# VHH binders against q9y6x5, part 132

Target 1, 379 residues: q9y6x5
Amino acid sequence: LPPKLLLVSFDGFRADYLKNYEFPHLQNFIKEGVLVEHVKNVFITKTFPNHYSIVTGLYEESHGIVANSMYDAVTKKHFSDSNDKDPFWWNEAVPIWVTNQLQENRSSAAAMWPGTDVPIHDTISSYFMNYNSSVSFEERLNNITMWLNNSNPPVTFATLYWEEPDASGHKYGPEDKENMSRVLKKIDDLIGDLVQRLKMLGLWENLNVIITSDHGMTQCSQDRLINLDSCIDHSYYTLIDLSPVAAILPKINRTEVYNKLKNCSPHMNVYLKEDIPNRFYYQHNDRIQPIILVADEGWTIVLNESSQKLGDHGYDNSLPSMHPFLAAHGPAFHKGYKHSTINIVDIYPMMCHILGLKPHPNNGTFGHTKCLLVDQWCI
Short names: E, the ipSAE of ESMFold2; O, the ipSAE of OpenDDE; V2, 0.75 times the mean of E and O plus 0.25 times the DockQ between their complexes.

## First folded at step 7 (VHH)

Design aa12 (framework vhh_surovatamig_d1)
Fold by ESMFold2-Fast, scan of step 7:
Structure aa12 (fold): chain B 379 residues (1-379), chain A 126 residues (1-126)
Amino acid sequence: as target 1 above (379 residues)
Amino acid sequence: EVQLVESGGGLVQPGGSLRLSCAASGFKFSSYWMSWVRQAPGKGLEWVATIKQEGSEKDYVDSVKGRFTISRDNAKKSLYLQMNSLRAEDTAVYYCARDKGYTYGDWYEPSYFDYRGQGTLVTVSS
C-alpha cells in the first residue's frame, strides 16, 4: 500500500509563539520528529494564497489565488467569499490532492483545507467537508481518521484545517499574552488529541503527519490607520481588496489614481503593477490589479472607519512576524532534527516525494527539505 | 435570497434601554457568526459586537462593554442586541450583519460582511 500523509494547518500560527509559550504536546511531537523553525511564506501573506501555495508549490502569480478577495480583469469575475465554489479561481494550478487522485488509483480526504470543496480540473477531493467554521476540530478529526481507515481506493493524502490561532490573533493581537496563552494552550491540547487519536486507531507509526501554518500575525492599533478616503475619492476607483494590501482598479486614468495615492501616507508603499518588487513574485497574473498599496507592518488601511483588528497579516513576506513553522513526524522523517528555514513553496515537492508522486512544475526546491527525510542524504 | 431584517430601533433618553432584533432568512443561520455594526451620522461603519455560531463566544467594542449584550436564537433564526445605559454617542443606524465569521483571514472588517440588513435607527436624546 502506498505511503500516507496527513497535512494539518493551524491558521496564523506565528513561528515565534513556539519560543514565548509552552506547548508540551507539540514539543513531544517535535522530539520524535522534525522542526523547521521558520517557513518563509509567499506574498501576500494571506490565508487562501498561502494555503494554495503549500499544496501547489507555486507563487501566487502562478497559481492564481492572489488574495482572499480578487477580481479577474479578463473575465470580469469577482471572488470574495469562501463559499464561492467557482472552479475558475483555482484552475491555474494542480493541487496535490488532484495529482494524488489522477496519477495513481488513490483517494484524498479533506477537512476544510481551502480549495478542497471545489472541483479543480474536474477533480474534487474524494472525501471532503464543505467549509463551515462551526464544525469542531474533533468532528474534523473524526472524519479524517475514518476516511484514512475505511476507504477504497485508499486515502493516501488527507488535510485538516483549523481557524485558530488566526481568529484570536486578529481579535486580541499577538501581544496580548493573557488571551493568546489561553488560545495557544487549547491548540496544544488539540495536537495532543490528534496524536492520541492516531495512536488509538493504530495509524500513528505508519502515517506521516505535517503540522504547519500559512502565516504569522503582527500587532495593529487604532493609532496606526491609513484612511484611504483622505487620499482619493471613491469615484476614481473600484476597491478589490483593502488591508494591508489594497488592490485598486482605476475608473479614470491609472496615472492620475497613482499620483493621488503615491504620497498620501509615509506608512504605505504605492506600486504600479509593473513596479511591484520582483522579490514578491507578485506581478504576472490578470487578478493582480493595476495599482497595489502595501501597508507597513502593523498599519491598517481603512475607508473612513475604525478598525477593530488588533492583529493582522498580509504584510511583506520578509517580516519574521509573518512566518509560520513546520513540524513533522512519521516514517519519512528523522527523529529529533531541527532545521532553520525553508520556503513555503518547498513543502509541495517534499510531499510529492513522500507520496511517490511526480510533482507538477513548481517554484519549490526539493534540496531545501532533504535534511528532514530519512531516505535522503544531506551531508 | 439572503435577507436580514432589523427592528427595535427608536428614540430613547440617555440612560435608557433598547433591544434590537434581527430576523434572518435564506441561509443556514446556525452556520454563521453574526455581528452588529453601526454608523453614526456623518461617520463610517463601526463594528459593535459579534457572536459565534453556537453563542459560545461573544465580543464587543470597548465603548459598549458591560452595557450591551449580544445574543442569538438559532431555532428562531434571530439575532439580538440588548442595549443598556444608552449614551448620546450610541446614536447611529444599527445593522445586523452576516459575519463571514472567521473566514480564512477576514475578521473585524465592517465592510467585508456578506450581507447586512437595511438598518434600524437608534437615537439617544432627550
Scores: ipSAE 0.026, ipTM 0.461, lowest interface PAE 5.1, mean pLDDT 90

Design aa13 (framework vhh_surovatamig_d1)
Fold by ESMFold2-Fast, scan of step 7:
Structure aa13 (fold): chain B 379 residues (1-379), chain A 126 residues (1-126)
Amino acid sequence: as target 1 above (379 residues)
Amino acid sequence: EVQLVESGGGLVQPGGSLRLSCAASGFTFSRYWMSWVRQAPGKGLEWVATIKQEGSEKDYVDSVKGRFTISRDNAKKSLYLQMNSLRAEDTAVYYCARDKGYTYGDWYEPSYFDYRGQGTLVTVSS
């Protein structure tokens, strides 16, 4: 009987929400499983980059999904609009569902995880749903559980993605306790539904389940805006991405653009590509623009406009507010074990180990996650 | 080549109603989130409302919730804003904008707007 794994992401689930709100269903899941309190994600702390890092074990500069909005200067392609399903953007890495399908008579299933509705290296998830944010959690869960229970070759790797609490985190901000309490209670109820469905279908005892997220959320404000139009005229550059990490493509001399930006605001750092801090692992890719602006936590870069956003992410990955958590349950995992921190790139080699897959070269370290696993000697 | 043409503005009394229209051309309208943004005299740009590709999700700035309704007709490549219970503070030039800022959980990210022409002026006065 081959090992099976379901990877679930609740987008934008900040790690410290677990300490500030009650999650009875998630706590019951953790009592019989494991909790990693903080997952140090990759820079930039955005949805597409971090979801692809989870399933490839690579930094963004290595897997090529370097932002949610990208420009490739060599090919003149732009990632937004209709280009989000172009395999070109995703082909710099091999995600785990592709590896799972190619190694050993196995199928993969996907409910909307970023990249799963795109053929990557000519391989698409065996079962998948085209991305549509209007599709309910219940419908995604129904499809995933049907595929886990009724597929030949067997589905051994499945993914399930949900947009909350990120959408509400942006809209209300993480400090809005009334609205966030309602949203997080609903997520906890969805976790309860997930566990109940797996038990009802006879899957719970033999399925490994990971519940994680791509990033956290921090509070923003109309009082913390950086007006880029006060720094530089639009005629000098093309804007590839805006906030909180602005990607600047100069239309004139790069040094001239840099000098106009360098001292514009005390609340952002301005980097030439080669000067981006090594600790970000965000430099060696043609989709990283010649000049990058990084706003301080809670500051929003705008173009002579008001921002309606009360929460945001994308900030420095050393910030605890940007960190998600990881919880897991199943035959591969210890029961009642708590771990402090892992890197988000460590999830991939751990998942490969659980599934018996040979990982592609990656930036994760299996040793960082071995204490979570029953078949490993934790010393 | 991308064009957005707004219409339907005018002078209206407080408490009145107006319906704004936007005709889109030069791109695949059905594949984009669309927004209405406004600029009051002497003020900066303010986002008003956004609608998803298939019309399934809509969002509004707090000051217009319950009064304004955004809608779209993908077959006609048109965006609409029904404005009810208009107030003096709603006086602004209204622009139809193609929204590039929305992707997988990046809801309400600041976006740069693609403005065409001069927009349509809405004046609410007695």
Scores: ipSAE 0.236, ipTM 0.617, lowest interface PAE 3.8, mean pLDDT 89

Design aa14 (framework vhh_surovatamig_d1; at its last look DockQ between E and O 0.27; V2 from the best seeds 0.00; counts 0 for: pae E 6.5 > 2)
Fold by ESMFold2-Fast, scan of step 7:
Structure aa14 (fold): chain B 379 residues (1-379), chain A 126 residues (1-126)
Amino acid sequence: as target 1 above (379 residues)
Amino acid sequence: EVQLVESGGGLVQPGGSLRLSCAASGFTFSSYWMSWVRQAPGKGLEWVATIKQEGSEKDYVDSVKGRFTISRDNAKKSLYLQMNSLRAEDTAVYYCARDKGYTYGEWYEPSYFDYRGQGTLVTVSS
């Protein structure tokens, strides 16, 4: 039987939560598996971009999901509706579930991973759930385990997405120990439920399981707001995305808009598209706007309004607060091994190796993850 | 075309009550979270309350908890805000708002709300 892999994402799981809170179920998982303490995600550190980078191994400028809200200057299309299932937005890359179905005549299954309810290159996940935040973790897990056991062709790649701790991180902020402790304890219990369900169904010993996240979370405050309306009048530009990375489409000369913005706040950097730092790999795509504003960590860009967020993400990907972790268990992985850091784009070629798939050209480096794998020499 | 039309605002005495209504058209109303946001004179936009698609989950800004109740009628494509024990500080233009369609754990921010209506003015004075 071909190797099987379940990829699980807990949205917004900041890496240092592992050191500041107790996770008995996750620690048991790690004891018999591997832990990568920090995963350096792609810029911008947002949900849709990073989830797509995990499954394509590409920087955002290459896979085309450059933000949670986008405008394509060539086609004049807008992406801001979570029900927008236009394949146009996702077709600049080939995610692993598509490769899995096309190369080996295998099935894929998905419980709400971003993009899995969209036909990409005329291929949709063999089994999937349309995104609905009201569906419980238990129902998502029930569907995934049913599909792993009852599919023909066999499901060899499955994904499971959960909105926490991101939703609570935004609402309470990551420094609210009382509320975050409660939320993270519930997540650890869900991990315990996941492991128990896989064991009861006879899947645990032969299934590779990766638990990871797309980004971290940083504390925000009403005392750290950048009011964009104090910098520039709305008549000069169209706003494509706001915070903490603002995407500005000028209605007048680009240089004039840039000059109005460039010294408005000491807590944001203003870039013309061609001047965006090369280290971000955030320049070569028509969906990246002519002017990008990048707020400093913990600062929120607003339009003459209060912010309800006590936590946020999207900031510079060099910030440790933006980094998630990766834990894995299964026949492909060593037991009891800890690794310090990988890049989020490295996950894709590692997963392709585990599944025996030929990866599409990507920005990941297989060598960065080989120490995690039993069939690889670690130096 | 997506449209949101607010009504029910007016002048009310402190301690009084008002019910705001919002009629939605041009989109699948039952598929979206909906919010009320307000802007007091000379102040910025403030989120007030939000309600999940089926109405099972509701949240409020602390200053209105226990006084305001958000509700929806998906069959009528309508959103409501019942405002009780009104205070002078509640004086504002109230807007019915749809999130830009993002879910996936993303928290609401008023600046990301699209298809806000023209608003309805609530004045609380004696």
Scores: ipSAE 0.283, ipTM 0.653, lowest interface PAE 2.6, mean pLDDT 91
Fold by ESMFold2, look of step 8:
Structure aa14 (fold): chain B 379 residues (1-379), chain A 126 residues (1-126)
Amino acid sequence: as target 1 above (379 residues)
Amino acid sequence: EVQLVESGGGLVQPGGSLRLSCAASGFTFSSYWMSWVRQAPGKGLEWVATIKQEGSEKDYVDSVKGRFTISRDNAKKSLYLQMNSLRAEDTAVYYCARDKGYTYGEWYEPSYFDYRGQGTLVTVSS
């Protein structure tokens, strides 16, 4: 039978939570597998873009999901809740579950991973759950394991998405030890349940499992607000996205809008599209707006309103607070091996290798992950 | 047309109780999380409580835990807030809000509630 892979994301799981909190179940998972201590994600460090980067191996400018809120100037379309399932937004790339399903005698399953309920290139995941945050982790896991065990053609690639610790990280902030300890303990219990269910169903020994995340979380404060209305009149631009990376579509001369914004706050960088730092790989897509504003870590851009955010993400991807981790277990992986860092785009070619799939052109480097794999020379 | 109509506010003494109601129309009520938010005089909006579609899961701001109970009746398209042991700090205009819910890591800012009612005033004094 072909190798099987389950890819799990716990949204907003900052890499250093592993060092600062207790995870007996996750540590046992790591002990028998591998850990990548820090994964460098893609800019902007938001949920939709980074989950799509994991499954395509592409920078945001290349896969076209450039933010959680977007505008396409060519088609005049806005990315919103009513348009998030429009294949138009997703069709600039081919995610791994589509490639997997094109292989003989294979199917794919999904429990709420971003994009898996969208018919991308007229292809939707073979088995999927429509997104609904009220569905418990247990129900998501039950569906995934049922599909892994009972489908014809067999499910060889499955994804599972969970909203925590991101939701609580926004609510409490990562520095709230009392609340975050409680939240992270619950997540570790869910990981324990995952492993126990896989063992009880006879899947554990022959299923490759990756547990990772899309980004971290940084502390915010009412003392760290950037009031955009103090610098520029609303009538001069259309706001496509606000914080911590604002996307500005000028209604008047672009240079005039830029000049009104450039000295607005010492805690915000203002970029014309052509001046966005090359290291962001965030220039070459029509959905990236003519001006972006990038807040410093922990700062929030607001429109003359208070903010109740105590934690946020989306900042510069060089910041350690924005980085997730990756852990993996299964026949493809070494046991007891720790690796310092990979790029999030490297996960895609590694997964393709594990599944025996030919990767589409991508930005990942297979060599960065070779040391995790038992069948590769670690050179 | 989405409509949310709050009622049940009034003047109460500290330690007293009130029950707020919200009548919903113009949308499939059972498909949405519902929330209460409040605004004290001269302050910004504060999230108070949220209840998921089936009523199985509830969450509260720490300052009201153990004192307030959110509930819903999907057949009557109604949302409720039972407020016990009221304190002066609970004085506010209370709004019923349709909640967008958690969508891939979204959190409880008042700007993420797409519809609110007109509000009902709760005054806790003397």
Scores: ipSAE 0.017, ipTM 0.408, lowest interface PAE 6.5, mean pLDDT 90
Fold by OpenDDE, look of step 8:
Structure aa14 (fold): chain B 379 residues (1-379), chain A 126 residues (1-126)
Amino acid sequence: as target 1 above (379 residues)
Amino acid sequence: EVQLVESGGGLVQPGGSLRLSCAASGFTFSSYWMSWVRQAPGKGLEWVATIKQEGSEKDYVDSVKGRFTISRDNAKKSLYLQMNSLRAEDTAVYYCARDKGYTYGEWYEPSYFDYRGQGTLVTVSS
């Protein structure tokens, strides 16, 4: 049988949740598989960029999804959560489901993974659900498992996306132990449902399953606000993205805008595009705006409005609070093995290896995941 | 085809009560969040309440908290809105709506819908 892989994302699952809360189902999953305790994600630590990095192995500057909100100055197009269907934004890279689907006797399936409902390079997933966050996990799971079990050509790669615990993290903040305990218990129960469903269908022993996330969550507060209106008039710039990383398009001289912002707050770094730190790999794309503002952890950039979010993400990707985890189970993976850290872009070459796909040029390092795989030598 | 059909609207005096119903068909009702929205004369569409799949989680606009109760019967594919202590400002066409939920990775109040019924008129007047 050809190798099969199911990639599951629970949005905003901070790595240290595993240490601070109980996950009976997930722990059982890990016990019979592998765990990477920390995954260093890409900057900006937002949903669209990181999910696309997982499936392309590329940094944002290379795959072109540089934020949840983008603007292209040449075409005057906008990208946002509510306007993400234009292939123009996605075509700078080739995601793994496209590569997989172009192989003989293979197809791909997706339940609401970012970009899967868009034709990329004129190819759309053979099976997919249009994004609708109100659709239950059960329905998503039912569709995915049906496709994995009954499709011809067979589905060999599938993705499953869920919005929690991100949504709740925003609402309650990650430090709300009472509410987050409830939310995370539900997540664990969903993992239980997933495993049970796979076992019932006879897929469990032969299916490789990766459970991961795109980013973590940090605690925010009304006492930690950076008001841009106190530093610069709104008429001098267009805001493309706001917090915690703001993308600024100047309407006047860039230097003047920069000078007005550079000392706006001691809790915010202001970069000209050419001065963005190299470690972010966030420079070589026209969709990155001329000025970038980066708030310190737990600080929120605002205009003359109050933020209702008690948690947020998008901060420096070196911060532990921004890091997700990765767990995996299946014939490709060891049992009972724990690994400290990998880069999020390392997931792509690993998945390609598991599926027997030739990877496109990418920023991942296959060597970082060798210890997770039964067919690889690990020293 | 997705269909949502509201009923139960009418004329009521201030302080009175009404119960709205919505019959859903053409989709897996139990898998979706459902909402009530309303449009008062000369005003825009306003979100009123949302209920999630299992019915345990409910959200309301502040102006109706403590007075309105949203509920659902998944077996009957029905959505309900119990409206108590009605006020003149509650006068509106009330719509049943299938909820789209949140956007990717962002928290928003439930205000986006992909399907909406024809509406039922509620008039609160002396």
Scores: ipSAE 0.244, ipTM 0.687, lowest interface PAE 1.9, mean pLDDT 94
ESMFold2 (binder alone), look of step 8: mean pLDDT 81; pTM 0.825

Design aa15 (framework vhh_surovatamig_d1)
Fold by ESMFold2-Fast, scan of step 7:
Structure aa15 (fold): chain B 379 residues (1-379), chain A 125 residues (1-125)
Amino acid sequence: as target 1 above (379 residues)
Amino acid sequence: EVQLVESGGGLVQPGGSLRLSCAASGFTFSSYWMSWVRQAPGKGLEWVATIKQEGSEKDYVDSVKGRFTISRDNAKKSLYLQMNSLRAEDTAVYYCARDKGYTYGDWYPSYFDYRGQGTLVTVSS
């Protein structure tokens, strides 16, 4: 009987929401499980890059999903959240559901986790749902629990993705306590529904469940805009990604474009690819463009327009506002244990250990998560 | 060869109404979210309203909620903005825009890849 794991992501769930709002269902989950208060994500702190880092244990420069919008100069291919189905973009790494299916006679199931509706190294999740934002949490949960209970070979790794609180974090901003309280209460109720469903189906005591997120959220403002059109004319470059990390492909000499951008705003850093800080681990991939602009926290890069985003993410991964949390429950995890911080790349080798899988080479450190696990020494 | 052509702008008095239209060609109109954005004289672009492919979801900037209504006719490949109770601050060039959509928690409305040439709305006495 192989161990089973359900990995759940609530997109954009900032770690300090746990301290500023009440989560009775999540609190009950944590009482009999573990909590990691902060997860230090990878740069850039965006949805596709960090979701792929969770399931590969790799920095973005290594797994190849370096942004939500990408361009490859050799093949002339473009990647976006609406054009993400080409395996070319995903094939620089092996995600855990592929490893799960190939190392043992086991199945994987997925409700909309980024990449799970794409064949990666000729392997797609055994059961999956094509991405559709209109599908309810309840329908995603119904499919996942059906597959966990009624599959041969058995589903041992399952994923479940939900768009909130990210969508509302963008719309209202994380400092809108009235609206965020309502949204976060609904998420807590969904966690209650998830636990109840697993108990009803007899899965709760034998299933390992991880609840986490890819990034946090910071407050933005119409008073904190960087207008690129005031720095440089559109004829000098192709814009691959805009905000808060702009990816610039020069149409003229790179140095000339760099000099036009370099001192345009005190609220963004302008890097030639070679000069991107080593601590970002965001340099060694052809999909990273020749010039990268990094806005300061809460600043939005625009093209002669206002921004309707009252919250955003993508900023420096050292910022606590960009950090999610991780909570877990199940036979692999201690009960009532709290841990301060892990790196998001550490989740992958921990999950491989729980499932009995040999991890592919990765940037995570198993030692960082061993205190969470009942079968490990906490040193 | 994406083309978006706006019409229906003009001079109107405060409290008046206008209906803007946008004719789309060169793409499968019914497969895209569509938006209206505007630019007041000497100001940056401001998002106004967005509508989902089948018309089931609509969003508006707070200043126009209850006054403006976005709609679409997929058979005619047309987008509309009904503007009621117009104010002097609504004076702007209005652009029809093809929206990149909303996926994986990322917020629309600022993600549009094509816009038309615009239609001028002037609200003055």
Scores: ipSAE 0.080, ipTM 0.413, lowest interface PAE 3.0, mean pLDDT 90

Design aa2 (framework vhh_surovatamig_d1)
Fold by ESMFold2-Fast, scan of step 7:
Structure aa2 (fold): chain B 379 residues (1-379), chain A 126 residues (1-126)
Amino acid sequence: as target 1 above (379 residues)
Amino acid sequence: EVQLVESGGGLVQPGGSLRLSCAASGFTFSSYWMSWVRQAPGKGLEWVATIKQEGSEKDYVDSVKGRFTISRDNAKKSLYLQMNSLRAEDTAVYYCARDKGYSYGDWYEPSYFDYRGQGTLVTVSS
């Protein structure tokens, strides 16, 4: 029987939630599996970029999904439409489900992981659900488990995406203990439902399951706003993305726009594209704009407006508040092992190893995940 | 050309009700999340309410929750805001706004809307 892997993402699940709240079902999962306490994600710490990094093992500048809102200077295309399924945006990399289908003549299944409802290099996930946030976790789980049991060629790679706790993290902020406690308890119950369903269907003992996330969440405030309109007039630039990383396309001389922005706020770093710190790996792509503004943790860039957002992400990937965790269980993984940190790009080569796939060139390091795996030497 | 045209604003006494309408044209209305945002005199823009494409999900700023109801009619390409129990602090120009169209949408700041109408003035005063 070929190895099988289910990759589950709970959007915006900050790593230290595990230390501040009770997760009985997740703790039972970890007791018989592995936990990576922190996953260092890629910059910018946003949903689309990091979900695509998980399944490609590439930095954003290399896979081309550089933000949730993008402009491509070469083709003049804009990505700002929720119905925009143009493969152009996703074709700079090969995600693992495409590799799985092409190398081994196996099937892939997807419940709403970003990119899985788009044909990438003329290949779409064998089974998939079009993105719709109204679809329950139970319906997503029912479809995934049905496809794992009833497919030919067999589904060997499956993905499941859930919007919480990100939506509530934005609404309430991560410091709202009362509301976040309710939300996180519900997520733990969903993890319990997941495990119970897999056991009931006879899948649990032979399926590798990874539970992870794309980023964390930090507390925001109406006292921590950067009003871009106080720095520069709208006539000088086109705004491609706003907060907490603003992507600026100048309509006048780039240096003049930079000079208007560079000293506007002590809580924002302003970079010409070539001066973006190398540690971000966020420079070498036509979709990265000529000027990038990076707000300090907890600061929101606005256009003469109040902010209702009490939590946000997208900030510097060195910040622990931006880090998710990774937990895993299954025949490939040790039992009761805890690891401190991996890079989010390391998940891809690990998953390729588990599935017996040859990885495409990537930025991950397989050695970082060896201690999680039963068939590897760990020293 | 994308157009959003608001109507229904006016003068109303505290505790009164008012219904705002927005007529949309120039795009596939049923494919977009839609919102109401407002600007009180001398203040910045404030997001008020959002509704998903099919009307299944709605969200509101806390100060209007339980008093305002957002709704849409995709066949008529129209967005509505029913405002009840109006207060002096609800006095503002109200704008119909189209979401930028993020598939995995984030929180609803006014800057996330790529098109807004010309606005309709709501004055709550005796």
Scores: ipSAE 0.125, ipTM 0.570, lowest interface PAE 5.2, mean pLDDT 90

